# Ledger of designs, part 24: VH-VL binders against Inositol oxygenase (Miox)

Target 1, 258 residues: Inositol oxygenase (Miox), of Mus musculus (Mouse) (q9qxn5)
Amino acid sequence: FRNYTSGPLLDRVFTTYKLMHTHQTVDFVSRKRIQYGSFSYKKMTIMEAVGMLDDLVDESDPDVDFPNSFHAFQTAEGIRKAHPDKDWFHLVGLLHDLGKIMALWGEPQWAVVGDTFPVGCRPQASVVFCDSTFQDNPDLQDPRYSTELGMYQPHCGLENVLMSWGHDEYLYQMMKFNKFSLPSEAFYMIRFHSFYPWHTGGDYRQLCSQQDLDMLPWVQEFNKFDLYTKCPDLPDVESLRPYYQGLIDKYCPGTLSW
Short names: E, the ipSAE of ESMFold2; O, the ipSAE of OpenDDE; V2, 0.75 times the mean of E and O plus 0.25 times the DockQ between their complexes.

## First folded at step 8 (VH-VL; framework fv_rocatinlimab)

Design v4 (from w3 with heavy chain G107S; at its last look DockQ between E and O 0.84; V2 from the best seeds 0.78)
Fold by OpenDDE, look of step 8:
Structure v4 (fold): chain C 258 residues (1-258), chain A 123 residues (1-123), chain B 107 residues (1-107)
Amino acid sequence: as target 1 above (258 residues)
Amino acid sequence: QITLKESGPTLVKPKQTLTLTCTFSGFSLSTYGVGVGWIRQPPGKALEWLAVIFWDDDKLYSPSLKSRLTITKDTSKNQVVLTMTNMDPVDTATYYCARRDYGDYESWYFDLWGQGTLVTVSS
Amino acid sequence: EIVLTQSPGTLSLSPGERATLSCRASQSVDYSYLAWYQQKPGQAPRLLIYGASSRATGIPDRFSGSGSGTDFTLTISRLEPEDFAVYYCQQYGNSLTFGGGTKVEIK
């Protein structure tokens, strides 16, 4: 839905994005990749991680006021209903926000939640609050990072683009590290589901390869469920656990490195 | 013009704490993007990254040794200090301090190194 | 963590010969963030290559780096006497890890 209402809630959201757009730099993202790249923070199962979501508050999300784990199951069930033949897609629904657990480890909200965007180049217009939140970003004072392409080559592919750090990138990297047996579409969905400037705003196409364009419909398809499943109709999570545990066992079993 | 030099004890007893100081010149740790790290190398073995401290006082540690490591800086003195607790003979190594320069896009390599100091852990 | 495996462990060559050193990663190194270092006996490592293929300042053009993904190569086109040393690769795509090194020794 992404409907930001005025008042204290909007202020909270804006503040988060202001911090994000100030501090998400090439250097910052690179540090986070080093910090989290060994995935040595915790050993746990997917279901344990899902349980941890309920301790999280997403300061960038004005739409929901229920445990985050419910959103995970809601998203998964929405996908399951629409795409019964793709069980891996169901699992993507369950997994997509698990990277938010970084917040529980002390990572600030602006480094965990919210929309993502490429660093190392000028933010494009569809980035939320673009006109009012990037003034203090040091990268934009660097000629290397302040042009449309910045440090990138035309159509270099999003795989070669440094994304702002957050739950998307973290989980994507975690999935690779732990060798999830999911298809490439799943990895795209996880990595870029918060990249709204791209899949919704139509921006950053100058960075995209043909592969990215081919994958774009999948990310957009996922987005339908991520947005529209956020409703007060909460699923019976306990009844759903066996099914999704089966999927976990199939695609990402056991104790994983986080 | 740029130099780094490690100093500290060359002999440490088991279970003691090692304190090493890196004194550098020719650059400032107040410069955006600059970092100073520690890397060690056991005799005849490979290099192992230990820690890095950055211009903004952010710190990163090797995951396997994080609980034993503390890195600090004194920008005014151009010094970085590494402490490592509970030393063991297995920690015998040449300890290097090195600069992480942010001259390139993502520079998590070390472009300038001290000559290193051999630290032996022995009873 | 990403494990870097260097091969061969030892490379015995003569001056003037071409040296090819391999660094293989346990998983793809993002953005080709790979560096190479040279270390001579009793000395600190010296940065040779960064970004998989960019030569550091002052590094002779006989040194070249190539590769992407999981496979990287350092090439010394014509070995000079001063090139006999140990060479380490280092990835900085995810965390920081070094390879085990390749010793280039004189035949």
Scores: ipSAE 0.890, ipTM 0.944, lowest interface PAE 0.6, mean pLDDT 94
Fold by ESMFold2, look of step 8:
Structure v4 (fold): chain C 258 residues (1-258), chain A 123 residues (1-123), chain B 107 residues (1-107)
Amino acid sequence: as target 1 above (258 residues)
Amino acid sequence: QITLKESGPTLVKPKQTLTLTCTFSGFSLSTYGVGVGWIRQPPGKALEWLAVIFWDDDKLYSPSLKSRLTITKDTSKNQVVLTMTNMDPVDTATYYCARRDYGDYESWYFDLWGQGTLVTVSS
Amino acid sequence: EIVLTQSPGTLSLSPGERATLSCRASQSVDYSYLAWYQQKPGQAPRLLIYGASSRATGIPDRFSGSGSGTDFTLTISRLEPEDFAVYYCQQYGNSLTFGGGTKVEIK
């Protein structure tokens, strides 16, 4: 499982997940969906948003402390090398972390970054620090939410599951609001790429529909590039900018609502 | 029994500030998940939500009106207060307070409403 | 920013008849988070249906809701005299918006 045991950032990582697992509830997620669902915080282009990522450091990441924009380009270039025929997939790599800009608007890191999990049902064992971080979550004392299925029907489909609030869901909803012309696989990968308990840990199958099973290989393929590009090698962003601006012009042009 | 009642002025001049009070009984804003919100209805028009305040003092505002609205509560008096600045004739409406209850799985409908108070904005 | 369009604007029916009211959303309503309210003249709205199809406490079973995605329906299987009112839909998937209403009147 993804339980971290050492590193210079361990205390920060554990604290972030402890707060996340304490405060991410059905009530909290429902309020965040309303708060951000009108995309009225800022008008800006994709490249402007990429530049804003450099104003923050992801406090949920125990292994490396470098600018988030570099990770976005590393992921995109890894995908480009492996899948040169799928230009939309290159762009997914660039886009996937842009929801982290919520941290610049005063959102705490535990509501922005890190692994996601379903609210409204009992957390499963592969959730990071599961055995030591949920004891103060009020939903676990609520009989509506404390069972294996909680508020959900078996195999209801992940699109019908309330995930913990963070950059995945924010960005997915922003892409829908701004009508990005990406294929459905791109939207799905963005929405669930931080759901490690599911796509890597093998948990939560009782909530999955056939659609989710069909999409799982895409999320796992994306995850290879997200994980493998956390190396310390830094891309030459300025030389890459023209290519990715071309993809932005194709799929998500102009000034967007955030 | 559970009740909510709106109170405040019924006539306001343009550019003035409107202050409305919701007084309720039979439930508490200290209860986990409970909120009290304000919705208005211009004569002959659809309902429009304005703001909600929750048991933990979190607040949400309609994005288009956020700069004009302030919502506060006094849990010990069972009251919620809405202040709306820079009133204009287009703000003439019946103003309702209503309860948001977390008790069901589907959390953003209003299960109990006050009777409403008509506020007219005219020169 | 989801716009809810209700149709028809007015529905003229007699007691005992079936009423079918439509609410169409400009975008898919997440999780079928849609509610229906009844409002009689001089009264506050009353919650009828939440989650597209669940009846609120105390609502008679002649009221039923259905639909998903962008298309939602309120059905009153046999109109009673007290059912002549205006009906509003409301979505709460990613914002809080209300439809323009359908008036159900005698005739």
Scores: ipSAE 0.642, ipTM 0.837, lowest interface PAE 1.9, mean pLDDT 89
ESMFold2 (binder alone), look of step 8: mean pLDDT 90; pTM 0.921

Design v5 (from w3 with light chain Q27E; at its last look DockQ between E and O 0.89; V2 from the best seeds 0.83)
Fold by OpenDDE, look of step 8:
Structure v5 (fold): chain C 258 residues (1-258), chain A 123 residues (1-123), chain B 107 residues (1-107)
Amino acid sequence: as target 1 above (258 residues)
Amino acid sequence: QITLKESGPTLVKPKQTLTLTCTFSGFSLSTYGVGVGWIRQPPGKALEWLAVIFWDDDKLYSPSLKSRLTITKDTSKNQVVLTMTNMDPVDTATYYCARRDYGDYEGWYFDLWGQGTLVTVSS
Amino acid sequence: EIVLTQSPGTLSLSPGERATLSCRASESVDYSYLAWYQQKPGQAPRLLIYGASSRATGIPDRFSGSGSGTDFTLTISRLEPEDFAVYYCQQYGNSLTFGGGTKVEIK
């Protein structure tokens, strides 16, 4: 479901990743953490945020061109079907891409969408377009950040790794800030669902703690639904809203800080 | 060798706009990773970050004061300018400009400071 | 935003004594992104520690920083007369905020 075909679409995707892999640096990520860390951009409910997704275009996504909110519900419903006993997991499906709203606030696509990767160390081979997109990244000219471990200690844990900035990290931080009452698995899924080099590529294990390894199956489980629910069979969103509003009310109620 | 110095009015009337200039030497704001920020400190109180401008002209502001703040740079003059609108007596403070440490790109700490300038807002 | 609470507000000690200053965060500070500053009367702050435990250039080794998560400590192993000042912690893990300061005064 990540089959990039040649042509204008591939060019668009490649361009986005080239920019990402050029500009996602330790410095850049640290700025974004400060910029968004107070979550003072907007006050809104989860459902309002879901609605905002439809105004977004994900330039890194070659597979679907329907409203992003539908993908959210599709993902959630897929999870719901497979895991009916875990309502929090259903909600994770709905939430996972909400961080993309940063694009509506003026962030460039390469700072919002696409696969994520650790900054502050050498990109590993499973990073998409790794061999052709990092040449202009200034961090790779820094001896501190250009080795396999870079600025990190072996098995330091992903919680101590600086991830490229995007919707994953933003939403993860937002969830913490707003004190979502979701389990730790949910936070891992949100934070790392786009970390394909890790959960699919098998890379960056040298950075992982045992906790990360324990959580890896959850991220992989989520990924099944994130990928396979992107189909033209659009859900009846209006009929689903009450159910998911109930989950929102349970785990992340009210007007939140974004 | 590295110095920063704040300049501007020391007395501002309420509702007026404060304009402060930071003139620095010994480093360049064109250098990768470098930032220059403003921090203020009311008399006898704690420090408060206001704004930072970076080598690439990126600008970040304190969320609570963002609407009142503008930070700009003139790299050729080694100057950073801060404007703060609608000043109030509560804004009376010593205003510092400081360099964001670029030795550690993770850092949002300030390794070198100007002497500060006391700005009093009074009618 | 993360609120940093420093304690005690005032620490009265004599030269030669050990000073232990606390900085507690309202939530975990990511990556231990915490700095300490010293400020003497009428002077600008001086950076002491960054990254929770790294001494800034030129800072004597009697100054040390430790901690992670929500609890951070600045230790002055043996107070010198010039160390009597106000000390501030600052987090930059998620947003940018300063503590209220601890005054180290001569007993």
Scores: ipSAE 0.900, ipTM 0.948, lowest interface PAE 0.6, mean pLDDT 94
Fold by ESMFold2, look of step 8:
Structure v5 (fold): chain C 258 residues (1-258), chain A 123 residues (1-123), chain B 107 residues (1-107)
Amino acid sequence: as target 1 above (258 residues)
Amino acid sequence: QITLKESGPTLVKPKQTLTLTCTFSGFSLSTYGVGVGWIRQPPGKALEWLAVIFWDDDKLYSPSLKSRLTITKDTSKNQVVLTMTNMDPVDTATYYCARRDYGDYEGWYFDLWGQGTLVTVSS
Amino acid sequence: EIVLTQSPGTLSLSPGERATLSCRASESVDYSYLAWYQQKPGQAPRLLIYGASSRATGIPDRFSGSGSGTDFTLTISRLEPEDFAVYYCQQYGNSLTFGGGTKVEIK
């Protein structure tokens, strides 16, 4: 399980998850989907958005106190080394955390970062701090949402599951809105990469369709590269920029709606 | 019985600010999950949503109109107020207040509506 | 933004006949979050269906909804005199938009 027991930032991480597990409800998520679903906050390029991540440190990460902009290039370069033949997959690495810019627009970190989980059903055991953080969530007092399946039908498919709101779903929806020409695997990986209870913990299989089973290996492969680094040798972003700008021009060119 | 009723001016000149009040009874806007919003309908045309205010004072606005709209509430009076600036003849419509479904927290449909008030913009 | 196109624009039928109304979305409506409303002249809309297929409280069994993705249908199994009205669909997947309406009128 991802129940953190050590690390220099543990108290910050626990507080973030306590707030997340208290306030992420069916009502909350349904409102966030409408709030962000029109992509009217800003017009900017991908590289401008990457630059904005310099202002953000992910408060759900116990091991790293570095701006997320470096993580984007580290993840992308890790994928590039392992999968040199899949340029779209390199770009997934650069893009995957861009939804974290919501924190710079006033969203609290517990609604932006960290592991995701389904709202509308009982949280399963591999959810981070599951045994100590959900007691104040009003959905768990509602018989519609407090069973194993909750409001969902068996094997309905994760695309039909209302996930806790955060950077995964925001970015997935932004990519759809702006009609990125990436493969469907790219959209799926970005949408579910923070769903650790499922892709790493093995939970929530009762909600999965065959499509989800087919996509799981892609999410697990991406997860190998989706790590903050504690290494002081951060990537030389200036030297990498021309390559990734070329990928942006290919798959998601120009000024985008955020 | 649960009711909603719109009140405000029926005639507004171009460039003026419209203020509409929704007065409701039979439910409270402090109740978890409740929202009250505004939808308009130009004569002979389709419905267009404008804004919603929620039990926790969160507010959402139609993106195309958000620079012109302000929604507020007075929970003690069971009232929601919409202000729309810089009115134009194209804004002539029947304005409805409506409740976001009281019991469906995933839903964004309106289960109870006021009778509506026609606002004409002309000079 | 999701555009909803309703067809036909006008449906002329007699009492007792079956009415089938279409609502087509320009892109998939997440979670089948689609509602149907009835509106009679001079009146506010009345909610009929939510979540594509769930009847609202007090709505007669003759009204039913179906569909998913981009294609949604409202069916009135046997038209009553009070069912002649305009019908609107509304999606709430990731924003709020309404269709242009289908007028059901007496032939």
Scores: ipSAE 0.732, ipTM 0.880, lowest interface PAE 1.5, mean pLDDT 90
ESMFold2 (binder alone), look of step 8: mean pLDDT 90; pTM 0.918

## First folded at step 9 (VH-VL; framework fv_rocatinlimab)

Design u1 (from v5 with heavy chain Y102S; at its last fold request DockQ between E and O 0.87; V2 from the best seeds 0.85)
Fold by ESMFold2, look of step 9:
Structure u1 (fold): chain C 258 residues (1-258), chain A 123 residues (1-123), chain B 107 residues (1-107)
Amino acid sequence: as target 1 above (258 residues)
Amino acid sequence: QITLKESGPTLVKPKQTLTLTCTFSGFSLSTYGVGVGWIRQPPGKALEWLAVIFWDDDKLYSPSLKSRLTITKDTSKNQVVLTMTNMDPVDTATYYCARRDSGDYEGWYFDLWGQGTLVTVSS
Amino acid sequence: EIVLTQSPGTLSLSPGERATLSCRASESVDYSYLAWYQQKPGQAPRLLIYGASSRATGIPDRFSGSGSGTDFTLTISRLEPEDFAVYYCQQYGNSLTFGGGTKVEIK
């Protein structure tokens, strides 16, 4: 499980998850989907968005305290070295955290960063700090949402599950809105890469369809490189820019709607 | 009996600011999940949502109109107020206030509506 | 944003007949979050269906909704005199938009 017990940033991490598990409800998620679903906040390129992450440090991460823009290139380069034949997968590494720009637009980090979980059903044991952070969430007192399946049918598929709102779902929807020409595996990995209770903890299998089972190895492979950025090897971004600009031109060119 | 009623001017001039009040009874905007919003309908045309304000004072606006709209509430008076700046003849419409369902937290549909007020924008 | 196209524009039928109204979305509507409203002349809209297929409180069982993705249908199994009105669909998957309406009128 991802229950953090030490580290210099532990109080920040616990506070972020306590707020997340208190306030992420069916009502909250449904409102955020409408709030961000028209992508009318800003027009900018992918590289401009990466640059905006220079000012962002992920408050849900207990082990690092450096800008997320470096994380994007670290993840991308890790994938490039391991999977040189899949240029779209290199780009997934660059893109995967760009939804964190919502924190720069006034969203609290508990609505942007951190591990995701389904709303509308009982949280499973592998959810971070599950035993100590949900007592104030009003959904758990609602009989529609407090059972194992809650509002969902067995094996309905994760595409039919309301995940807690954050950078995963925002970016997935942004990519769909802007019609990125990436393969379906790329969209899926980005959408669910923060769903650690599922892809790492083994929980929520009762909500999964066959499509989810087929995609799980891709999410798990991506996760290896997401963790890679915990190393101190910060990339030389300027030397990498031409390569990744070429991928952007191929798959998601120009000024995009955010 | 649950009711919503729109009030305000029926005629405004171009460039003026429109202020509409929704007064409701039979429910409270303090109730978890409740929202009250505004939808308009130009004569002979489709409905267009404008804004919603929620029990926790969260506010959402139509993206195309958000620079012109402000929604506020007074929970003790059971009122929601919409202001819309820089009115133009194309804004001539019937303006409805409506409740977002208090029991369906997934939903962004309106289960109860006021009777509407026609606002004409003319020189 | 998602554009909803309703067809037909006008449906002329007699009482007792079955009415089938179509709402087509320009993009898939997430979670089948689609509502149907009835509007009579001089009146506010009345909610009929939400979530594509769930009847609102007090709506007779002759009204039913179906569909997913981009294609949604409202069916009135046997028209009553009070059912002659304009019908609007509305999606709430990732924004709020309304269709242009279908008028159901007496033949």
Scores: ipSAE 0.791, ipTM 0.902, lowest interface PAE 1.3, mean pLDDT 91
Fold by OpenDDE, fold request of step 13:
Structure u1 (fold): chain C 258 residues (1-258), chain A 123 residues (1-123), chain B 107 residues (1-107)
Amino acid sequence: as target 1 above (258 residues)
Amino acid sequence: QITLKESGPTLVKPKQTLTLTCTFSGFSLSTYGVGVGWIRQPPGKALEWLAVIFWDDDKLYSPSLKSRLTITKDTSKNQVVLTMTNMDPVDTATYYCARRDSGDYEGWYFDLWGQGTLVTVSS
Amino acid sequence: EIVLTQSPGTLSLSPGERATLSCRASESVDYSYLAWYQQKPGQAPRLLIYGASSRATGIPDRFSGSGSGTDFTLTISRLEPEDFAVYYCQQYGNSLTFGGGTKVEIK
């Protein structure tokens, strides 16, 4: 999985990341936080949001070309099998990509999907396509943002770092706004599951607090299921709906603000 | 010296459309990161953000007023125009245009303001 | 959206006294993205503080901002006659909202 060297989707994937790494700047991210920060785009339930993902294919994913809704259930069921005692974790599997609905509202995919990275500092080597996609990023021409730490202090904590805008940050903020009754681990997984340079590449540790390090194993555990549950054998979504609706009712019920 | 100045009608009838123009000098909307926004203040009340337009023609609106607002720019004239439809007496306020770009990385505060123009909505 | 509540509504003080103004947010303000403005009668607001504690260009050092999360404070160490005005806080962490203002008036 995560083959960025070859494959029939490579051109599409590269194009998406080129746009992302060109346009994701401090200014861009700050504007998106204001744009979506009031969560006034739509009122809908979690299951309605899951349904919307039937119409979305992630153009940054080199491994699959089917709707994200199936991936959501695949991930959730993988977690359910491995961690039967943590029903909140099952729900995290279902929720983790719901922020991608922004693409259905007109956001380009480079602003929604794909790996995330800190803006306001120099991209580190483990960022996918790092050596070939950041040439046109205006922040790298700014002395404030072109050093290793950029605008950040050592070990300031990821909570104080501006991440590239995407489904991770959006959904994290949405969950806070709507007061999801999930543990802090769930929020951390949602916010950073796409931060591969950190949880897989081993980079950006200079920005991390002790709390970040304590949470890192959870993000890594989630990532196992996010990657390896992808398969052509798609789940029977209709048979699974009652179980996950029960979890939704428990942790994030009703009509929510998106 | 950087200046901003609001212009437009000071009296509008209910249900009519308000059109305000912000003319500025000392900076350009062609400069990366620059934004110009509108903020209003009813007499004796607090400030309310309305809209911002950026150097790349991106536009953001107050969620509560988005359906009534349109913001545009003419970079060559150093002008930003705000239109607000279906005006009501409750929309009576001093309307300010202000620069968003402070030169700092934080960005979403307004560092320079026009003097404001009082718009009264009345039949 | 984040609601900012300023207190007190009115603060009556004499020149030379210390002024402490509070701005409380209904939820945590991300990155301490909070600004303070001063507005004198008949004038436009003037930016005083951004990023909760950074003083804007040209602002006297008697003005200082502090706080994080949900609680923010503007302090005027020694009031000058020209400091009697209305002060507003503004958050820009998520969406953009202003407080209701605190009027600092002469006793």
Scores: ipSAE 0.915, ipTM 0.955, lowest interface PAE 0.5, mean pLDDT 95
ESMFold2 (binder alone), look of step 9: mean pLDDT 91; pTM 0.929
OpenDDE, look of step 9: ipSAE 0.898; ipTM 0.950
ESMFold2, look of step 10: ipSAE 0.791; ipTM 0.902
ESMFold2 (binder alone), look of step 10: mean pLDDT 91; pTM 0.927
OpenDDE, look of step 10: ipSAE 0.895; ipTM 0.947
ESMFold2, fold request of step 13: ipSAE 0.769, 0.765, 0.772; ipTM 0.895, 0.893, 0.895
ESMFold2 (binder alone), fold request of step 13: mean pLDDT 91, 91, 91; pTM 0.929, 0.931, 0.931
OpenDDE, fold request of step 13: ipSAE 0.913, 0.914; ipTM 0.957, 0.956

